# Ledger of designs, part 26: VH-VL binders against q9h9l3

Target 1, 176 residues: q9h9l3
Amino acid sequence: PRKMVAIDCEMVGTGPKGHVSSLARCSIVNYNGDVLYDEYILPPCHIVDYRTRWSGIRKQHMVNATPFKIARGQILKILTGKIVVGHAIHNDFKALQYFHPKSLTRDTSHIPPLNRKADCPENATMSLKHLTKKLLNRDIQVGKSGHSSVEDAQATMELYKLVEVEWEEHLARNPP

## First folded at step 17 (VH-VL)

Design xc43
Fold by OpenDDE, fold request of step 23:
Structure xc43 (fold): chain C 176 residues (1-176), chain A 122 residues (1-122), chain B 107 residues (1-107)
Amino acid sequence: as target 1 above (176 residues)
Amino acid sequence: QVQLVESGGGVVQPGRSLRLDCKASGFTFSTYGMHWVRQAPGKGLEWVAVIRYDGRYTYYADSVKGRFTISRDNSKNTLFLQMNSLRAEDTAVYYCAKGTYRYDYTGYFDYWGQGTLVTVSS
Amino acid sequence: EIVLTQSPATLSLSPGERATLSCRASQSVDSYLAWYQQKPGQAPRLLIYDASERATGIPARFSGSGSGTDFTLTISSLEPEDFAVYYCQQSYNWPYTFGQGTKVEIK
């Protein structure tokens, strides 16, 4: 099995005005799209805004949610030594208060060949939803119930697989 | 189309055990939360239990907590309800119901089985 | 638990008439409210979710409204097949709960 995983996180709002993005769910899938990790996570601070419309996180998800510090440890254990694929993954790492080595990071929001394949400007930042629809003919993040981090992680992995060979070659020639 | 078929209902004496099965088809079973909802004869609906797509999260109504166990076998597209220490008040038609959202266990019940009758009587 | 109280218990109407069913929650459930239809000898069918969203295949004559504690299911013009028992259900918090039901019967 490839040492490659895809990650997607959902955040809720904490802090006085709910402007702090705190990790509330994290999903990790392997190369085949199998779920390796999928937990709801309890932020250390009071949740002011669940951002449910986007995050899909609801109050009832926090009943038995994993405390952040514990979840972070579990997640980092999975990510360590792996090539980590994500979309706009800097947000996920920020929420995790963790930074994965750049050489082992793949951000599908910054892969020009992927955009090209989707008939998008190479240097544009396209949404996961858009790329998934264009390249996989699949609808994700449908409705008003919020995102599914599992689906988003799976889509991210599948998108990357479309350009994996080309992009890995590029990175080999141009190490980050 | 989505189909849910319950089985395992019957007549049992109080204190006995019974297991219900729900066979799912027409959707990716392993990606949805599943619920049990029951209805006593001539009465309303009562939510019983939920299980997340991977079985890692379960919740129960207080009326069945400690006696009933919800579980699933995704390889067989089957949902289970193990009912122990059955009581007369457990008499009901038991429905398995599909959760509305993929990879979630919250929300609503967009598809229901036909139900299976469980009668607990001495 | 959150208690849902439906009213009226029975609604007697004729085909073509407008039906208005109420569901009141003991505490706010935001918009996490669904409506189900159940006919005799059948399993319930989802009509409305998130207070006002029609489920797939549900006719336009069914509509839901409300938020917080007060919700309404409206059937603009009753069809013969609409005479049944209707339940509201909250998904705001565990345990999930149903209203006691409103029976819509033929006058």
Scores: ipSAE 0.929, ipTM 0.959, lowest interface PAE 0.5, mean pLDDT 96
Fold by ESMFold2, fold request of step 20:
Structure xc43 (fold): chain C 176 residues (1-176), chain A 122 residues (1-122), chain B 107 residues (1-107)
Amino acid sequence: as target 1 above (176 residues)
Amino acid sequence: QVQLVESGGGVVQPGRSLRLDCKASGFTFSTYGMHWVRQAPGKGLEWVAVIRYDGRYTYYADSVKGRFTISRDNSKNTLFLQMNSLRAEDTAVYYCAKGTYRYDYTGYFDYWGQGTLVTVSS
Amino acid sequence: EIVLTQSPATLSLSPGERATLSCRASQSVDSYLAWYQQKPGQAPRLLIYDASERATGIPARFSGSGSGTDFTLTISSLEPEDFAVYYCQQSYNWPYTFGQGTKVEIK
């Protein structure tokens, strides 16, 4: 059985009026929630809007941040060959300029059995905050200080564990 | 009950080294950033250094950069400050301080130790 | 480096009076400002963070306000235990800096 990791990223605004989302933090945890990677990442373009209310990223974080190309190489080495769990994970892969094999990708925002456990519409896109509160009785993304990508990645892994056996069997019967 | 206990202060000559320890308890030490803040006798507060929860990121005040090294051992819930090439202006009470936010190293100092006095004199 | 200038240097008041302490930053620090209380021989204690948020266990008589460059700590009715030195601190950028302190003393 393949090793499993969870990933979460934080983005800042670059480009005109800060509308382009660029990677500024990436956190990866193992199955047990131990941190495997947690780095601040310097985008190749000028940061126009730190989006700190949501990203938790501030100017101080960028001072010793790893340049994007180097960080991307480090992250991809960790992800290669593994089942990668995330929430709305397309956005994370887009920020990484990377496409992980669909057969090795798990997206907690689109798992019908998980929505069912939360008494949510099976095909709806549910927020990580909502699922975590409902199913784990835990508050994440509290206050105005921004998100913690470590806490979010840990919550994502715990949510996946709730449906792991059922969903892995489903995917074996229904290969992507 | 959060508790931070500094040790290792004393009187040393200029140019010598000293290591401060800070033992932490009452919180999950390995998830919080930690700081050193100092206060010269009769003077105000000066921030010295920070280390992220995992030790991966540090930052130093210009007054100590290149001479002081902040480090931590999460298995022992202990923060360290290695102070080399000590100068008279390093004389101060040194406080260990807990950062406010999990999995970060920015922010404020919600718990402080009692401080340990370092005196650098001939 | 962001310089924080506190005023007044000393505030002489009686118990029951209202204390107003000022902190002015040399450049905008948005709302990244904290206030600490320090009594003789003790470590500082966090009172207010993010300009206006009261830290855990801090009495309601302490309040903070302001943003940008001008910040105020207010103690609505001084109690005997409030006579101490108060420091502001910015966390907007490295290095973190403190104001020089305002001593609140018994008149």
Scores: ipSAE 0.830, ipTM 0.921, lowest interface PAE 0.8, mean pLDDT 94
Fold by ESMFold2, look of step 19:
Structure xc43 (fold): chain C 176 residues (1-176), chain A 122 residues (1-122), chain B 107 residues (1-107)
Amino acid sequence: as target 1 above (176 residues)
Amino acid sequence: QVQLVESGGGVVQPGRSLRLDCKASGFTFSTYGMHWVRQAPGKGLEWVAVIRYDGRYTYYADSVKGRFTISRDNSKNTLFLQMNSLRAEDTAVYYCAKGTYRYDYTGYFDYWGQGTLVTVSS
Amino acid sequence: EIVLTQSPATLSLSPGERATLSCRASQSVDSYLAWYQQKPGQAPRLLIYDASERATGIPARFSGSGSGTDFTLTISSLEPEDFAVYYCQQSYNWPYTFGQGTKVEIK
């Protein structure tokens, strides 16, 4: 079987009024939840809003951060050829300026069997925090310190494992 | 319970080197940032350095930059401070301190060791 | 670097009295401020973080307030064990810095 990783990114606000989301942290974990990559990333443009309440990113993290172009190259080298699991993963790929093959992409925000296990509407887009609490009995994204992309990537992988056999079989019968 | 135990302090002459160790237990050491904080006898606290949970990011106070190296061995639950080119002004009790947040290296110091004394004198 | 100035340097009070300790930053540190207690011969102990949050196991008589440049630690009714030195610390930016301390001593 093809190797599987989970990714989570944290974004900061750039552009007019800080509305553009730019990559500031990326964490990648393997199937067992071991950290393969975890870097703070310096956006190529001026940071207007760190969004720290949610991103967990502060100006301190940008000291010695890896420039975006370098970090992107490192990240894509890890992702190439792998099944990539994420939550609302389109946003992560957008921040990376990258599109991973749909056949190798797994988005825990859009897996009906996972919602069903959480006793949630199958077509609803459920938050990572909600699914993790319901299905893993674990609190993530706690307090005012913002999100941990490592914790979030680890939670995303564990959630996918709950439905992995069923969902992989579904995708084999229904290629994206 | 969280425990941090420093060792390696002593009396050394200026210009010499010393390595401090901090043995950690009672928490998942490999997921927290770790700090060194020092206190000269009868004086206040001075932050020295930080290392991220995985060792990939560090930062140093200007007073020690280029002379001190913070490092960690997560397989041994041990934090280190290599102190080179020691000066009289480095005389202090050195505390090992646990960072407050998992998978980060910013924040505050929620647990401290009891400290180890380093005396630099001729 | 961000300088933290504590006042007063010494606060002489009796058990049962209210203590009010001040920490002023040379520039805004938002709410990234902590308070520590240190007794003679001991390591510091975290009391308050994020300006106003009590650390685990800290009695309710300790409270923190403020944001930006002006911060206060209040001990509503001093207990005998509260006579110690108190330090503020900012984590807003590198390098982290401490105030010079306020000694709370028995009158």
Scores: ipSAE 0.842, ipTM 0.923, lowest interface PAE 0.8, mean pLDDT 93
Fold by ESMFold2, fold request of step 23:
Structure xc43 (fold): chain C 176 residues (1-176), chain A 122 residues (1-122), chain B 107 residues (1-107)
Amino acid sequence: as target 1 above (176 residues)
Amino acid sequence: QVQLVESGGGVVQPGRSLRLDCKASGFTFSTYGMHWVRQAPGKGLEWVAVIRYDGRYTYYADSVKGRFTISRDNSKNTLFLQMNSLRAEDTAVYYCAKGTYRYDYTGYFDYWGQGTLVTVSS
Amino acid sequence: EIVLTQSPATLSLSPGERATLSCRASQSVDSYLAWYQQKPGQAPRLLIYDASERATGIPARFSGSGSGTDFTLTISSLEPEDFAVYYCQQSYNWPYTFGQGTKVEIK
């Protein structure tokens, strides 16, 4: 009976050789896929590598971006008390410097019934692009301009809906 | 079939204001960035401003910054340009243009309206 | 602000000839460069984006090449409908800028 949202983040490279992943965009959608939050975020450290082919982030996006500390506060207020759906969501939480309660976290990269529907090994970590193509017959992350965190969050919510009843029952029987 | 139709152009005196409208159809307006681009008679193209799909982010050319305001109403599929403190140098055909990428405001202009003429003269 | 300089200003050619149009940027714009065609009394039309990608519905005789500061639009064999003004545009950084145009006209 809790409200449910889906989140996706895009990261850029900071630190030595750009190897540290820092939050540069965060998108949150509701159960129906409507956008609740979508901001470009300025990392507290110098950006070394925009990683644009994957992140979709360019220097134009940073001109009026929200400072990380402010954006983090806004994002956490949205997530608090909600079931949060993501794909490989530990990376998003790491970039947010945040840990959401496990009982309220749903990770579409680690749901055996979802893999089973896609005819994939239940223990495999499948990409969001792959699951979306197989189960929703949709192409996301198309072209060389990078990912859209809005599209990715929307796809993640739709994927979860395919197994929502089964997986919520499983978690009720097997509390984390 | 993507269509963009500008309106609101006319003749005005320097220092006055005009508002331009751009009515969009044939695509999901609320997921694309929108731009204004202008062309003085007999001259080249000048980019004016951009607004992100949701209205949250804007950017302006230096020549219009502080005088022009770009805005949108996604419920009406309409883009606006409020032009204040008009100068003779603002005389141009004003085009609205659709951005190329969903859920963004960077990129190129894949569809254009036919433009509306603004003439600023005394 | 990134200045785009197009050359030549006017290119006088006959149908069937090859047209080669140049756009030079005052600093690197990587591959964030587009080409537009504009006929008298009409809005511009996107031909090429990302330096070399043809927009939908654009004939194969149009091609773009280059990266960094030097870019070329080539029309392999001019057709009567290709006589127009051509503009390059960079989307590398704010503000977006256009070149001053190259007019391709009938000799």
Scores: ipSAE 0.841, ipTM 0.922, lowest interface PAE 0.7, mean pLDDT 94

Design xc43
Fold by OpenDDE, fold request of step 20:
Structure xc43 (fold): chain C 176 residues (1-176), chain A 122 residues (1-122), chain B 107 residues (1-107)
Amino acid sequence: as target 1 above (176 residues)
Amino acid sequence: QVQLVESGGGVVQPGRSLRLDCKASGFTFSTYGMHWVRQAPGKGLEWVAVIRYDGRYTYYADSVKGRFTISRDNSKNTLFLQMNSLRAEDTAVYYCAKGTYRYDYTGYFDYWGQGTLVTVSS
Amino acid sequence: EIVLTQSPATLSLSPGERATLSCRASQSVDSYLAWYQQKPGQAPRLLIYDASERATGIPARFSGSGSGTDFTLTISSLEPEDFAVYYCQQSYNWPYTFGQGTKVEIK
């Protein structure tokens, strides 16, 4: 059996109007929720919008932040060969400028059994916050301080574990 | 109930070393950044150092850089401040303070210990 | 470092009066400003964070306002237990810094 990790990234806004989402923090946890990686990351371009309310990223986090290129290398080393669990994970991979094999990717925002368990429409895209509250009775992303990618990654892993057996069987029968 | 209890303070001569401990309880210590803040007698507050929840990030005030080391043992819910090459101006009550945000090392100090007095005098 | 200057140094008031404390930053700290209360022989207590957010358990008579470089802590009606030293603190950048404090004393 392959190792399983969960990933969550925080992005800031770069580009002329801050519309480009650039990686500013990445957290990776193992199956048990132990943090394997948690770094603040310096984008290659000037940050226009820290999006702090959402990202939790502050200007001071960029002091001695890991340059993107270096961080990307570190992250990819961790992810290679792993089953990677995330929520709306395409955004994380996009920010990382990396694409993990679909067969080794688990996106908790697109797992119908998970939505069903949460009494949500199976084909709806539910937020991590909502699913976490509904299924784990835990509050994440509270307050105005922004998200914690560590907490989000942990929650994502816990959510996936709820449907892991069923979903892995499904994927085995229906490989992407 | 969040509790922070500092210990290790005392009277030392200049140039000597001292280690302060801060025992934390009432919260998940291993998920919060921790700070040291000091207050010289009759003076204001001075931030000393911060350490992230996992110890991977540390920052120091210029006044203590190279002399003080902040560290932590999450298995023991304990924060440390190793103070070397102590100077008279290091005389202060030293407070350990809890960072406000989980899995962060920035922000404010929402809980403080009672402080421990360090007196550096010849 | 960012220097925070508090004024006045001492504020002499009577119970029931309104207290207005100022904190000025040498450069913008956005809203990353906190206020602490310290009574003699005690550790500081967080009152306000993010310039205007009351910490848990802090009475409504305490309020914070301001952004950028100018901040104000207001105690709408002083209670006997409010006579203490108040410090502002910025968390905008390292090193974190405090103001020199304002002593609110009983007239």
Scores: ipSAE 0.930, ipTM 0.959, lowest interface PAE 0.5, mean pLDDT 96
Fold by OpenDDE, last read:
Structure xc43 (fold): chain C 176 residues (1-176), chain A 122 residues (1-122), chain B 107 residues (1-107)
Amino acid sequence: as target 1 above (176 residues)
Amino acid sequence: QVQLVESGGGVVQPGRSLRLDCKASGFTFSTYGMHWVRQAPGKGLEWVAVIRYDGRYTYYADSVKGRFTISRDNSKNTLFLQMNSLRAEDTAVYYCAKGTYRYDYTGYFDYWGQGTLVTVSS
Amino acid sequence: EIVLTQSPATLSLSPGERATLSCRASQSVDSYLAWYQQKPGQAPRLLIYDASERATGIPARFSGSGSGTDFTLTISSLEPEDFAVYYCQQSYNWPYTFGQGTKVEIK
């Protein structure tokens, strides 16, 4: 448990048409849901689309945001050697330009027992919002203000805890 | 029910210091940004400062930068405003205001305290 | 800083009449605009946020519209309790700023 953390990142759009997803906020929580890291991050390229309705990122968040290179170093230091839990976590790692070992990665968007528990098809990709509502009876990502990476990371950790024992046993028998 | 109760206001001479407290209840204080907003007698509203839920982000109005410090103690559900080098123009009712969004420090003020009066006069 | 200018300074109306209040920003604030109501001796109360969203518990007679630099608060039919001072506020950038206020008084 002490070696397990959950991560959630918010991205903004950069590049000529804003199609490049760049890290703008990263939140990391421990097994108990305590915030270990929560920073707004300044992308190296000009932001074309804040994607606020989804990301929750506003222009004013970037005024004193941490430069990407610095933030990345801080985040990697926290993640190294830990089991990292996330939802569709490949997007977070991509934005971080970081590859965490598969054996130490847990993606709640690809855990069949979790979907089964939520009365969803085991091989379907369900949203964090849906799973959180079904299994935790909690509303996240409500309204038009965008997401909270802290809340999403906390929800992700809580969801994983519901299937932790079963899934860890499965992984032990079937290492990635 | 959300409640914010300011205290610490009073009459002080120019150049002196004063600390305001704001006690919060009815919501998870440690997950919301908090603001101070002031209103001079018979005048409009002026935003003073903001602090994020964990205290790691703070911003101030230019009129108070270098003199005022916003802080918080989440274990006590209390917001603070340390006011140093007070001036006559700092005379106002000071309101504690709750930020609208969890784990953020931006947005609006969905709940306000009753305010506490600070009078700076010689 | 972004300057918000409200008009008119005073609006004299009777109960049942429609009230239209304006707020103009010195630069675009997108939709990051709120409206507050303040009665004498009381703290402000949030009415509208994000230009057009009603806060919890706010009657339907209050509505907000606009984007960019021009915003409007409308009270479709004034109730006796609606006579107060109204402020607009932008949350687009630091420092946050308020308009100077519009006083809605009974005719």
Scores: ipSAE 0.929, ipTM 0.959, lowest interface PAE 0.5, mean pLDDT 96
Fold by OpenDDE, last read:
Structure xc43 (fold): chain C 176 residues (1-176), chain A 122 residues (1-122), chain B 107 residues (1-107)
Amino acid sequence: as target 1 above (176 residues)
Amino acid sequence: QVQLVESGGGVVQPGRSLRLDCKASGFTFSTYGMHWVRQAPGKGLEWVAVIRYDGRYTYYADSVKGRFTISRDNSKNTLFLQMNSLRAEDTAVYYCAKGTYRYDYTGYFDYWGQGTLVTVSS
Amino acid sequence: EIVLTQSPATLSLSPGERATLSCRASQSVDSYLAWYQQKPGQAPRLLIYDASERATGIPARFSGSGSGTDFTLTISSLEPEDFAVYYCQQSYNWPYTFGQGTKVEIK
């Protein structure tokens, strides 16, 4: 638990058609849900699509946003050596241009016991919103203002905690 | 129900300092950005400052930048506005206003306090 | 800063009439515009946000429209309690700014 953090990132669209997902916000919370990191991040390329409806990122957030390279360094310092919990976390790592060791990664979108607990097919990929509602009776990603990476990270951590013991035992028997 | 209660207003001479407090209740204070907005007597509204939920980000209107400091104590559900080097033109009702979105410091003001009057006069 | 200009300065109408208030921005604010109502001696109240979204508890007779630089607040049928000063506010960029207000008064 002491070595565990949860991460959630928000991305905006860059590139000619805005199809490149670039990191625009990153939130990291500890085992207790305390925010360790929460920064708006300035992509190296021009933002074509803020994807605000989903990302919650607005042009205004980029005024004093942390440059990507700087933010990446800060984030990596936090993640190094930790068990990192996320939902569909491969997207976050991709946006960070960083890959955490698989043995230290926990993806709540790929934990069969979690899905089972939520009365979902074990091999299905369920949304964070759905799992959070079903298992925590909490609404996240509500409205049109977009996601909150802090809330999402907190929810992700809480979800993982529900299956932590079982899943860690599983992983111990079946190392990735 | 959301409640915001400002206090600390009064009459001060130019050049003096004053601190305003805003006590929040009815919502998770530590998860919202908070604003100060002021209104001179008989005039319109003027945004003064914002502070993010964790206090790490602040922005100020140019008219108060360098003189006013917005801060917060989340453990006490209290927002502060430290006003230094007060000027006559700072005379206004000062409103504490709740930001609309959780974990965001941008947007609108969905709840306001009753305001506290600050009068700067010789 | 982004300047918001409201018109008219004063709107004199009778209960039951339609009120149309305008807010023009000096530059595009996308849809990041809100409308507030303020009655004498009271704090402002959020009516509309994101140009057209009604805040919680706001009657359906209030509606907002527009994007970019031109915005409109419409009160379909004025109620006695609607006579007040209305402000538009942009949240597109810092500093946040308000219009100078439109006073809706009883004719």
Scores: ipSAE 0.930, ipTM 0.959, lowest interface PAE 0.5, mean pLDDT 96
Fold by OpenDDE, look of step 18:
Structure xc43 (fold): chain C 176 residues (1-176), chain A 122 residues (1-122), chain B 107 residues (1-107)
Amino acid sequence: as target 1 above (176 residues)
Amino acid sequence: QVQLVESGGGVVQPGRSLRLDCKASGFTFSTYGMHWVRQAPGKGLEWVAVIRYDGRYTYYADSVKGRFTISRDNSKNTLFLQMNSLRAEDTAVYYCAKGTYRYDYTGYFDYWGQGTLVTVSS
Amino acid sequence: EIVLTQSPATLSLSPGERATLSCRASQSVDSYLAWYQQKPGQAPRLLIYDASERATGIPARFSGSGSGTDFTLTISSLEPEDFAVYYCQQSYNWPYTFGQGTKVEIK
């Protein structure tokens, strides 16, 4: 089996005026889209802004949410040694206060062949929603309920699979 | 179309146990939270329990906590409610209800089953 | 728990009339409030969610308004099929709770 997972995180606002992005949900799926991890996470600081319309996080999700420190340990255990696929994944890693090796990271927001396939400029940063619609003919992040990190992780994995062979060959010739 | 079909209701004596089943179809069952809601005869609606899409999160009303267990088998598209230590006040029509949002367990109930009657009487 | 109180208990009206139903929460539920319709011998049906969003297939004559603690369901012009019991429900926090219901009956 492929040692590849896709990750998507949802963040809420903490700190003054809620400007600090804190991890509140993390979803990890395997190569087939099966959910390996999906937890609501309690930030160490008071939540000022749930950012629900984007994050999908609500106050009631925090009732039995996993403390950040514990969740982080669980997540890192899953990610260690894996090729990790994400969209704008630097945000996820930042929220996790974690650095995954660049050689094992795949960011679908920075894959020129993927953009090309979607008839987008190769060097442009396209949204996950847009790429998913164009290449998978699927709607994600619809409605007012916010994002689903599971759906977003699944979509991210599916998008990467479209260009996996080409991109992996490119990376082999041009290691980061 | 979405369909929910409850079964397992009946007449039982106080202190006994009963298990309700809810068979779901017409949607991806394994991606939605599911709820039980009950209604005593001639009374209003009472939320009973919820279970997340993967079964890892459950919440219960205080009135049933410790006695009822909500569970699911996603491979069979079936929701369960194990009711132990039944009381007279548990007498009600029990509805299974579909959560509104994928990969969540919060929100509302956009589809309901026809309900199954549970009567607890000595 | 959050207590929802509906008023009036019974609303007697004729077809074509406007119906206004109230739901008050013991504490703020933001906009996490839904309305359900239940006819005799039937399961409830979702009408409104998020205080003002109509569920799929719900006629335009049904509308919801409000936020915080005070909410209103309005039926602009009652149809014969609208005579039923209506419940509000909050999804702000566990446990989820319903109002005691308002019966809309034919005058």
Scores: ipSAE 0.911, ipTM 0.953, lowest interface PAE 0.5, mean pLDDT 96

